# Miniprotein binders against q9h3h3, part 179

Target 1, 235 residues: q9h3h3
Amino acid sequence: EDGFTAEHLAAEAMAADMDPWLVFDARTTPATELDAWLAKYPPSQVTRYGDPGSPNSEPVGWIAVYGQGYSPNSGDVQGLQAAWEALQTSGRPITPGTLRQLAITHHVLSGKWLMHLAPGFKLDHAWAGIARAVVEGQLQVAKVSPRAKEGGRQVICVYTDDFTDRLGVLEADSAIRAAGIKCLLTYKPDVYTYLGIYRANRWHLCPTLYESRFQLGGSARGSRVLDRANNVELT
Key: E = the ipSAE of ESMFold2; O = the ipSAE of OpenDDE; V2 = 0.75 times the mean of E and O plus 0.25 times the DockQ between their complexes.

## First folded at step 15 (miniprotein)

Design pG8
Fold by ESMFold2-Fast, scan of step 15:
Structure pG8 (fold): chain B 235 residues (1-235), chain A 85 residues (1-85)
Amino acid sequence: as target 1 above (235 residues)
Amino acid sequence: SPEEIIEEIEELVEKALELLFEARKLFREGVDPEKAKELLEEVLKLLEEAIRLAEKLGNEELLKQAEFIIEWAERLLRRLEELLK
């Protein structure tokens, strides 16, 4: 979809993961400090590589908020990658179902709702709402990209612990909407990220499992969720 | 020909990314940082050649692509060098 290869996008994601993160960790930091932290590090002003005029002088890969109960669990990523190589050489069809089975077998279950926003007040306001929901316990973990030197949109990622748990994924969508978010959301399992599968991949896989669109005139929690894998509307 | 030079640049970038992914795998495994460093040094050499060819061709897009990957490889190399001290 964009101008870069899947390999380029994977390398870019790896660099961000390895660079330092700015983290508000609700497991060890009082919730009362969140507003000051958000004011200090608005994502529209935090630069990817550090600039004299930005809040950061050093590179920042991600700006993240960890909830009280956050416990990192990536599963068996090594086993997943080995099984993926074996699948590619086996001649078996590579489908959403086969990737789902690999993810379950290797306990690589996390996934995320993504929203892409231009740098500015709307991004900073959206991030503040998400961060507060995480600290208040309505969401588990979230991160937002810093402003890239090349420009373009920034991404907010809101994680759930099990992409196969539809109810949990939908509950996260509801919490995001309750935080005041009205933009398009897409949900991607981390298994696709670990395997370097992005929109324009050779297997023609759609890495997006769900789409959520804000809907006016409905309930207070106005969203339409589409199951992309089965092409079924859930709301 | 410009098309042959573009193909050569793309092959260099593809090879560099393959080695970069291998270095990342080793880094995550935590078992062979010396080999990971060696792979990253090779990544930098391949990308330097890609940049030289992209500059000669005047292709700004490929030049930027190679420069971005070099930046990432240099960051990982810096981290690995810190661990090897």
Scores: ipSAE 0.000, ipTM 0.165, lowest interface PAE 16.2, mean pLDDT 78

Design pG9
Fold by ESMFold2-Fast, scan of step 15:
Structure pG9 (fold): chain B 235 residues (1-235), chain A 85 residues (1-85)
Amino acid sequence: as target 1 above (235 residues)
Amino acid sequence: SPEEIIEEIEELVEKALEKLFEARFKFREGVDPEKAKELLEEVLKLLEEAIRLAEKLGNEELLKQAEFIIEWAERLLRRLERLLK
């Protein structure tokens, strides 16, 4: 019954990936230009489909910052999709473990920390902090959604190259916290995104693997990270 | 006038979503696939008109909304047509 919503979300995600992106690429652009770029394209003002009154007149799917060492590797997404269709047809159980194995087999290992914020100063400030951390080398790559409608939350995605590498996932969380981010974070492997695993999915899978909560004076790392699948604190 | 056109586009999209929901229900239940196909064809016609009006108005947001729904309807129609072979 929830498949209707999942299909709609998948179509929207595909369109955003296909539309043009606004990119600050630290591999080819001096870091000294970042502040001007952030001032020109605050995510609270960049509109999804363009608006003469905004920084963009044409559609923008994502606003992104690439770090100096960024080397894109999406894996074999086509092979993943073919194997997913075969798995659904096979009648075999669809579980986190099955999806993990599919992702490993097809080298679709990237994932991302997600934070959802309302349009406004706090979103723009959070994005600026993340973007600086990327350009300074503490994070590899990040993107933020443009403003789709008034009042709707926007999402900042901070990527890691291997969702099965717990230490790498935790290091990214630490860098996000060091950048001044205090909101709830959830971690989603890209394999779930490519296969359309969202909140309302027919297999009742949790759409995220990890959760990070800011600790107000509680620990040296500034957050508590939970493995949602195993309900275990990661330390 | 532009406000009236926006309202017309919204009504077309609303009607399309209602028919798409019914077609989706029939498809997943395996009931009356011929009627599901008919409903999807109606969805495509409604969205085609919505896109035409949105293009005439120059409203990128409504155009993209209609395009998202049409892509979904086309995907479901392709799956249904394969089933009917």
Scores: ipSAE 0.000, ipTM 0.100, lowest interface PAE 16.4, mean pLDDT 76

Design xE1 (at its last look DockQ between E and O 0.73; V2 from the best seeds 0.70)
Fold by OpenDDE base, look of step 16:
Structure xE1 (fold): chain B 235 residues (1-235), chain A 85 residues (1-85)
Amino acid sequence: as target 1 above (235 residues)
Amino acid sequence: SPEEIREEIEELLEKAEEKLEEAEKKFKEGVDPRKARELLMEVFKLLWEALRLAEKLGNRELLDRAWELVMRAWQLLLRLRELLK
């Protein structure tokens, strides 16, 4: 990806949150209907703007699956934003610790494992595996981006409730690997997304906390997880 | 030339700032958040190009100006998102 493509995709992803979502909610829909729903709305065919011939006629921001234990809690995002603006104005040093403290103070603790896949069978298969894991209670919530008109890679996001809970983050990685996902995973707290922390930011903050690489025959987890902030392997 | 690149960056930043101000105005006036969103997406495209060129030029001042606009645009996008989520 040349230039700031990743940053633009992050902006598009944030903007897509404002459009309607296609949701399978396991709290209200029987698990037996998941296969039919997946067949009706394969991510590789669902289009961002409801193109002619797509499964969706209207714009779709995300395709999502909610697990039985899913409880939406976004925290105080407005308070977080105000505090972030004030902090920038203050000229105080901004560190990963600063962002962590802001997140805790405002209860904006969600984070996500991210995987990027080309449109097609592999993406749809990966999504089906993740969706199943969510419905079965191994994961809480996941979403996938619809197909863009320009093509390009689609992103699957698998959320955890607390990016400060290392065990929970690692458990989600294990569940993703158990679902048959072998690609590179990166973990990003939502606070970093909300505050627009990108690569090459003026504070030299790393927007990715963890990186997971698949490992054949390795530990029970089937992956190696790197703490990017400390450059330490956790598994 | 470096001078031509500088001029291009300055034009991009100016255009981005104008569009950003328009988006902020629309937001303040209670216009449909989606319209402001569309403007912001254009702002980001301009700013990414400005950043790319500024990195190429090695001009720290222009980089900092571009990043300031990115942050300002991003904060507005976040506010818009909160209205429609």
Scores: ipSAE 0.698, ipTM 0.926, lowest interface PAE 0.6, mean pLDDT 90
Fold by ESMFold2, look of step 16:
Structure xE1 (fold): chain B 235 residues (1-235), chain A 85 residues (1-85)
Amino acid sequence: as target 1 above (235 residues)
Amino acid sequence: SPEEIREEIEELLEKAEEKLEEAEKKFKEGVDPRKARELLMEVFKLLWEALRLAEKLGNRELLDRAWELVMRAWQLLLRLRELLK
């Protein structure tokens, strides 16, 4: 009954990739400048198209922080796209296994933990914690959406470089929790994003690979992580 | 009426395909990628409405046509993103 809102938001997010980004790049900028940068560009106040009174007068697609070890690693996205088209016309079944194999074959292995927060102090505080974790080397790269004209929740994306590396994905979850994040996290491999596969898709695929729920306890992570594909708790 | 809904879906699909072809042409020429992106966003808006109506009507053929155009549009959007990043 909600139509295709999530799919259109995904298209808008892809379009946002093509507008200017506000980037703190730890590879070229001293860590001591981070706090001033965060104060200048809180995600709850940076606007998508440069509204009057916002800190930006020009469009901003994303606000991002690159860690010292960040090495851009997109893989063979064009080859992935071509192979995907061929697979769809081949008559072969489309399954999570075939998508995993496409991602491996084309080296499109990145993925991201996602969190959704309303504009305001909680969002800005969460982003600041993530940004510090990136600059300190516990995470490699993260981005957050700017505030949309019509409002609504914003998204923080925390990237990992290999969704097939379960330990690396769990390490990133632990670093996110150590930054004080207590909300639900979902993990989506970039292969699903690039191919436009969201919850409402014609193959009934589930693009969320892992879910992480904050849990008080003796775990070093403070999380309960569920593998959605196998319905197995990873803890 | 169901017939009026079917005609509306077909008009949406025709307009979406026309705009998609224009966006594909602009991408191939390498001129004005901002216009190509604008056209693609309008294509998606038309296609989401076509899909909504086709689901309401229960028409499998129209659903398949709409999804095919969605996939073409998404593929072009991704190519455009790779060009402009």
Scores: ipSAE 0.685, ipTM 0.898, lowest interface PAE 1.0, mean pLDDT 88
Fold by ESMFold2-Fast, scan of step 15:
Structure xE1 (fold): chain B 235 residues (1-235), chain A 85 residues (1-85)
Amino acid sequence: as target 1 above (235 residues)
Amino acid sequence: SPEEIREEIEELLEKAEEKLEEAEKKFKEGVDPRKARELLMEVFKLLWEALRLAEKLGNRELLDRAWELVMRAWQLLLRLRELLK
C-alpha cells in the first residue's frame, strides 16, 4: 500500500544529479537578471526529460541557484563509503552518533531543508522567494526538481554547509520563513542521503534531524523547530 | 497464496540481482554512467515490489535479502553520480 513511493522518489532524486542542471550562478551573473531567469524557467513547467511544449527540449535534473559566497564542498564521499562498509562489517552499532562521526571524519557536512509542493503557482512562487533569498545572501544555495512526466509533488532543497552547526541550520529556517514559506520543512544531512537512510531504513534511524512548522504570530522566527532525534522543541 | 507470493518475491530478487550485476559490470568497464543508471532504476522498481510483497508475507529473511540488494544498488548509484561531478 505504501509501495515504497517515497524511497523510489529518493532514488530518482539521486539519479537526477547526473543529468544537466539549469543554474543561476550569482557568483558570475548580475542579480538584476534573476527575475527574467525565473520567468523563463518556472519549475512547474520545466520538464524532467524535455518536451517541445516546455521551456526545455533536453533533460534537466535540477533547477538551481548558487549564492555569491557559495563554495561547494562535498567532502570525501569515497572515504565515507569505504568507512561505511567497514562499519557494517565490524558489527559495531549503527546509530546517529556513529553516522555523525563518519560524516565529520570525512568532511561530509552539508545538509538541507526539504519542502514538497504540488506543481503550480504556489510552487513557482515559493521557488522565486527562495531564489531571491539566495541571490541576496540570506541563503547559500538551493535547488528544485523539475516536473515529472507522471506528475506528483516537486521538492525544493535549501542547503547549509554544516549540519552540525545548529545555529546555521536554524538561521536557514528563519530565512526560508522570511521568504514567505509556510509549509512543513524537514532537515536531512547529506550523509544520510549518501548512506541511504530513508523512511524505512534497516537501522530504524530517524531519517531527518529537524522539523519546522509554520507558526502564526509572536515568534520572531515565524516557526516551531523540533529536534527530531532528541524530541526537543528548539523554538 | 503464501507459496505463490514467496515464489514471486524470489523471482523479483533474482531478476534484480541479475540487472544489478550487469550495472556493476558496466561501471567496472567504464561505460557511460547513465547506461548503468538506467539499469539501477529498473533494479529499484523490482526491489520495491519485492519489499512490498515480503512485508505482506511477513518474511524477515526475504525482507533482509531485498534490503541488502537495495543498499548495494544505492551505493552503486552514488558511485555513478560521483563519476559525473
Scores: ipSAE 0.767, ipTM 0.907, lowest interface PAE 0.8, mean pLDDT 89
ESMFold2 (binder alone), look of step 16: mean pLDDT 87; pTM 0.863

Design xE10
Fold by ESMFold2-Fast, scan of step 15:
Structure xE10 (fold): chain B 235 residues (1-235), chain A 85 residues (1-85)
Amino acid sequence: as target 1 above (235 residues)
Amino acid sequence: SPEEIREEIEELLEKAEEKLEEAEKKFKEGVDPRKARELLMEVFKLLWEALRLAEKLGNRELLDRAWELVRRAWHLLLRLRELLK
């Protein structure tokens, strides 16, 4: 048993949203500037709270790349939170279907593919590949965590705008694979993040909707995608 | 012993609730939201340890109490995030 490390890291990730972000915004910045920006801010070297020896002297919550066509839609997070409190006090069952309906009602539809990598060349290389895919239009938006004070793995999040759009979620997975990513990916809707659904949650919900594993055979790069909540292979 | 573990859990829960109430008060008063965030991160550390011990002990009442405090802490964390993002 590993305890509640994943839950605490999730709380830290939400807290990181509150600190400044380093952003390459392809909507206002020429794509030709990306390589210099990536060289200036490799995620293995950017520190969470700033260090004289790092690229940043001030705290950084996230390092992000916005695609040229990216149009943020955060939904009604405040309304979602109020509805969640009401649901918990109502005594109604808390199920994946109930959370899905809360998310739809409040337009909190975004979700993300997650990959966890140790600080170093492999992380920086993976992030560069994802960032280029975003700037080239194959993905909409992505972010990566800076190096933590206590060390440990960093996370790359690749967002889609609607977790209920299964085809869109699968297309994002394909684009991640085409960018050269071969590690395990899991997909989590932001509604689960906002409501605190993680590994040891008290409702025994699966904390992610999909899992993607790289395929080893064939000439085309592909993956096997599993719908974890329903135990159905999507292929 | 089971009695020593129970006492440790109760101490962790008491400390977590005290810090959580301080963070809630700061948020309500609109003062020092960064300090409120710092207190919440300490609350989560205390609660994760309380949950680990309560799960090992198999005590449903202590598990329920710890999860109720996690609910309150997460509620405040999300409110702070919306304020400070």
Scores: ipSAE 0.588, ipTM 0.831, lowest interface PAE 1.5, mean pLDDT 88

Design xE11
Fold by ESMFold2-Fast, scan of step 15:
Structure xE11 (fold): chain B 235 residues (1-235), chain A 85 residues (1-85)
Amino acid sequence: as target 1 above (235 residues)
Amino acid sequence: SPEEIREEIEELLEKAEEKLEEAEKKFKEGVDPRKARELLMEVFKLLWEALRLAEKLGNRELLDRAWELVRRAWRLLLRLRELLK
C-alpha cells in the first residue's frame, strides 16, 4: 500500500527497454531455429542483471520474438509527452477519453495483452506457445521479462498495432487462447505505459482497457472479454 | 518530529534535483547516456521516498515540488529510452 510504487515500477520497466534484448527475429531467422532458441533462453532462467549461472552473464531487459511482418511504429512520443505535461498543468480532467484523443493525435497507437506468471515451467511453456504463434503469423510481436533478483511474477506482453481497433485487439486475444493460454489477460495501450499509468496511479484511472478470462461454461469454450472503462462484456 | 521529516524531504529533493541536472547535462552533451540513465534511476528512488514522506507530513508544497521533479525526470527518461533502445 505504499503510494507512488506504480510510478517507481513504471520507471524500472522503462529502464528495461534500454538494456540489451534477446531477440528471435522471424524476418531474418528460419522458423526451424525457434525451438533451439527457446531452449537456450527460457525466461524463468534468464536473469535481469546477469549471472554466471544463468544463460546470460550480462544484463537483459527483455526477451522478444518478432514476426515476419513486424514493422515497429512508436508514433510521436515526444509530442505526446509535451501534450501530457500541458494537460496536467491545464486543470482539465484526466480521463480515458482525453488520453485516447492524445494518443490518436500523436499516433501512439500500439498496445498489448499482459499476462503475469510466476517463474517456472508454466511461464516457460506459455512463452513458448506465444513465441510459436508469433513466428507462425497468428500474432505480430511479443516479449517477456527476465527473472528479477528477488523473484516476483514475470510478464508476457503480446502487442497489437492499434488499441483503438477493437476487432484487432479481440483477434489477438483469440490467438493467445488458441496458443493454449488460460490465465487472466489484461490489455494496456502503450500511451498508458509512456505516461506512467499503473495500478495505483494518482489520477485514479483503471490501468487497463480490457480484461480477458478463460471460461469453460456449459457447452461453450472460449474467453470472456470485459471493457473495463465502461464495465461492458464484449464476448 | 515534523521538523526533522521536513528537513529529510528537503535533502531528498535537493539530491534528486542535483542528480537530475547532471543527467540532463550528460544527455544534452551526448556524453555517457548509460551514466545518465543510472543517475535518473537514482533520481526516481529519491523522489519516491520524498513523496512518501511528504504525503505522511501532509505538506502540499513539498508534494508539488516532488511531483514537478518526477515530471521533469520522466521527460528525460522517455528521451533516453528512444536513444538507447
Scores: ipSAE 0.359, ipTM 0.685, lowest interface PAE 2.6, mean pLDDT 85

Design xE12
Fold by ESMFold2-Fast, scan of step 15:
Structure xE12 (fold): chain B 235 residues (1-235), chain A 85 residues (1-85)
Amino acid sequence: as target 1 above (235 residues)
Amino acid sequence: SPEEIREEIEELLEKAEEKLEEAEKKFKEGVDPRKARELLMEVFKLLWEALRLAEKLGNRELLDRAWELARRAWQLLLRLRELLK
């Protein structure tokens, strides 16, 4: 692995939520305007903190596309956090099942498929495919990180509204593959993100629930999906 | 040497805790939330380096201290994100 780079990128991603977002909102903007918007804001060129030479002069936390039916529901993150602190001081075991119960109790159900790509044409092409799938209704919402000052890989996050709905998670994977995406995908519930479950976490939890690999000449879904928590192949 | 590495980890942890306490104070007082975020990003950089060195050294006590500070820092980052999103 690459040490604690993934952990720091997770912290940067959380911090980025607090800065302005560049949003194409299909709830209020005609789909016909998407191609022009994508050309104006390619993620490989949009800079995290702004640069007169880039598409943005001011900081941008995320570049996002909202689908027509998008209705954000983060659940009760404050209640989740309080329950998490109580759990840690209680001495009760911290397991995937315990975290799932906390998430359900506090309605923190969203999750996301993640893909990490180097800045460049392949990133911009992948993002354009995902954005079109969102605007056309095959996916609900997605975002991509801007280019960091020091460079490095950027992340595309494709959200589903309920990580406990396995069929919905798999349908999102299928739609991502149909959009032409062939790289490795991993699925992470937002409860893990909010509680800081990393690759090196001290509870030895697997930081993602699913992994998807593109399969040549593949099934109807075009991918092979593994349930990482239970080590079971789903496709 | 192991002793030199231990001293380096101790210094990183001390700096991280000082910056974390400053960020916690700003959050509690409701002032400079953007500065609190900047401090937290610096805290994480210090802690990731401390964890890397502590793992190399194999020192459980230093690993536990670093992870406890990381836990506090992450919880504050989440509270700050909820406030500013």
Scores: ipSAE 0.716, ipTM 0.889, lowest interface PAE 1.0, mean pLDDT 89

Design xE13
Fold by ESMFold2-Fast, scan of step 15:
Structure xE13 (fold): chain B 235 residues (1-235), chain A 85 residues (1-85)
Amino acid sequence: as target 1 above (235 residues)
Amino acid sequence: SPEEIREEIEELLEKAEEKLEEAEKKFKEGVDPRKARELLMEVFKLLWEALRLAEKLGNRELLDRAWELTRRAWQLLLRLRELLK
């Protein structure tokens, strides 16, 4: 809240990328070891900077699970930054369309579904569901933040490889819901993350492309997905 | 008063810019990336407060200055992250 809390949490999340990660890598580790790993490193107990009584003695930036088919591709982030500077000095309007063009040109296509949960059993349970879906091949890769010293909610990020592939983004939402997740989800392309597009951005851009809300109903879909950029319901 | 709030914003912006320049110098010199990251997190805290106050005051010049420093700080954080991931 307060307009800039999301921006600060985002800056902390990017800074966390620079610290060691605790990774379950399904490409090299048998799936049968996942449950023991999840029990050893529940995100509600892993602390950001290490703590007596936590599973970690050293700083941890992220807890992550890589799927069997995971192949990282971050694109040309440096080229994206240079083009972003040029765009701002050009005087051209900064719109979702121009950012999309920059992302495509520089192959910065990944994006993620975000969910924010308070530390505790529900966070650990949600993370376990997501991790299992990744290891079973229904999702490609996911990470969750460790517990911050000041407390507050933790974030689970579920990545897709191409934010311009709407069907792929929606398929990931369905897989998240099938894993038992019922909280609010928002989808953000990494280009927005890298360029600092958050709620209070000066260009008045919607900071997320999609929003997913759980909907209980036997004959209806399990979630309602809204296209935030066009303000259109997709499901 | 509006003048007291303006002075507070200017003080926050000066502190943020000083710390940002220190972080930029460390990055360019290739020294102590962990300290550069710590400085950037402090810069962001100062800038979020400056932006909040500038929006409440309705001062366009201070708001624009705070956003420009935020842009510079964010770009440096991204460059540092790309270097260290």
Scores: ipSAE 0.681, ipTM 0.865, lowest interface PAE 1.2, mean pLDDT 88

Design xE14
Fold by ESMFold2-Fast, scan of step 15:
Structure xE14 (fold): chain B 235 residues (1-235), chain A 85 residues (1-85)
Amino acid sequence: as target 1 above (235 residues)
Amino acid sequence: SPEEIREEIEELLEKAEEKLEEAEKKFKEGVDPRKARELLMEVFKLLWEALRLAEKLGNRELLDRAYELVRRAWQLLLRLRELLK
């Protein structure tokens, strides 16, 4: 649709990182508490800036579930940003390969599978499935956006520790499918998020590295995964 | 008309740059980081509209100017996020 909406939504998502999060942390909270927490905070009803009629009275940036093994990768985002500014002024080509090398150099390796769903039952059901998979250890970390005042689709992000670890990325896809998710998934490394690489970017880079489509009775894993950067089918 | 659209884009870009400079100043002075974030969100809203109109008009110079302001705004937003996370 509108080519620049993705950039605006991306900026809003980055700003949301700065507001309080609603977190179920399986490192310190018993798994038996998850169902009550999910019922209290369905993402279709949690509002971005708080509302008397919603589960939250104050702003919420993200709703997240941390797995028992979650160990945040700190990376060097400041160093990455400085190197990116230098690259842009150098005249060197900006390609997926150069961004990958910057990410490796600065240890900014995390990435995420993204799914976009309209507010409602399907979103809440999908999030519950993902959250359960995280708490049960099939996935490491996930978050979902709250409902914007303007409406629109919400996003579920399912993280992996290392976007260069293709097997790990594919294992996360399998776990998402096993949780009952059938919608389109795209995989985006956090380096692209931090550097503002979205659909209408100036460098004409593909904004995601992988695409996963559910195939009814098709593949053994339940999906077909395409490496979009290299135009190669992985499954 | 194309001339009216061009004038609207230039007004949006001027307003966005003014707000961006204010946000940059607040960040540099270490004052009001949440106000700096509010200003940046207004900047992105203005730039989104400027980009939409510039693309419709097919004006490369205005698109380039809008993208340069998006670059500056994005870099400041990331710095603020690192500060406030």
Scores: ipSAE 0.645, ipTM 0.843, lowest interface PAE 1.3, mean pLDDT 88

Design xE15
Fold by ESMFold2-Fast, scan of step 15:
Structure xE15 (fold): chain B 235 residues (1-235), chain A 85 residues (1-85)
Amino acid sequence: as target 1 above (235 residues)
Amino acid sequence: SPEEIREEIEELLEKAEEKLEEAEKKFKEGVDPRKARELLMEVFKLLWEALRLAEKLGNRELLDRAFELVRRAWQLLLRLRELLK
């Protein structure tokens, strides 16, 4: 539909951050418990607002797996927001470079590889592979959306701690591919998420920095990665 | 007609602004953050429809007014998220 559905879904995703999360935390939980946890909470069956017939009776915003070395750092989001307001009132151009500098100044550096999959076995299988890679230490942290009331695709987010660290972003892509993921991946810095999808619409900016396409036997990494912000092939 | 579409957009913007102001007030007073979030989700629905109609109409003034309300609503949503995460 042409009713700003993608923008509405972005707002719903941010609202989901405010509801309880179902978390497997490898920092405090033995890896041997992961398979049972994955069987109990397959993302295709966990419902956004709860259902007595599903694994959850209460609302769930996200299903997440934290790696053993995971150390969250959101930076200074309050300072970022104040600087964003000042930028918009200044009349200065809003560009990828300006937003990158705001993110660096306020240490809001995290970002994520995104994959969108229809509810069902393939989504649950992909999530299980990602979750195992996180618990085994090949990825740092990941989350997946629960099933929406009206259906639609679900999203798996695989985080890196610094979107300006190109090597780290590429290493995460390689680990995702090694986990058996073959679908299209796009990389979005959290600063873009915090400042909203409506900004991309108004300012005509591409909301993703990198794109990864699976390439069987092509490269040692199993994928071709494009830096969309700078128009550079990385692999 | 263009006049009827413009009136519909203005109605949507008025409703969105009223709900947004109520959500902003609840946030400042520390009153029921879940109600503030509920109001914001309603604001976004009204604004997405207003933007869709304004874009089809080709009216820059109405697009700018809608985007300004989206900016305010998104800023409040981020503040709520930071408070409740």
Scores: ipSAE 0.582, ipTM 0.834, lowest interface PAE 1.5, mean pLDDT 87

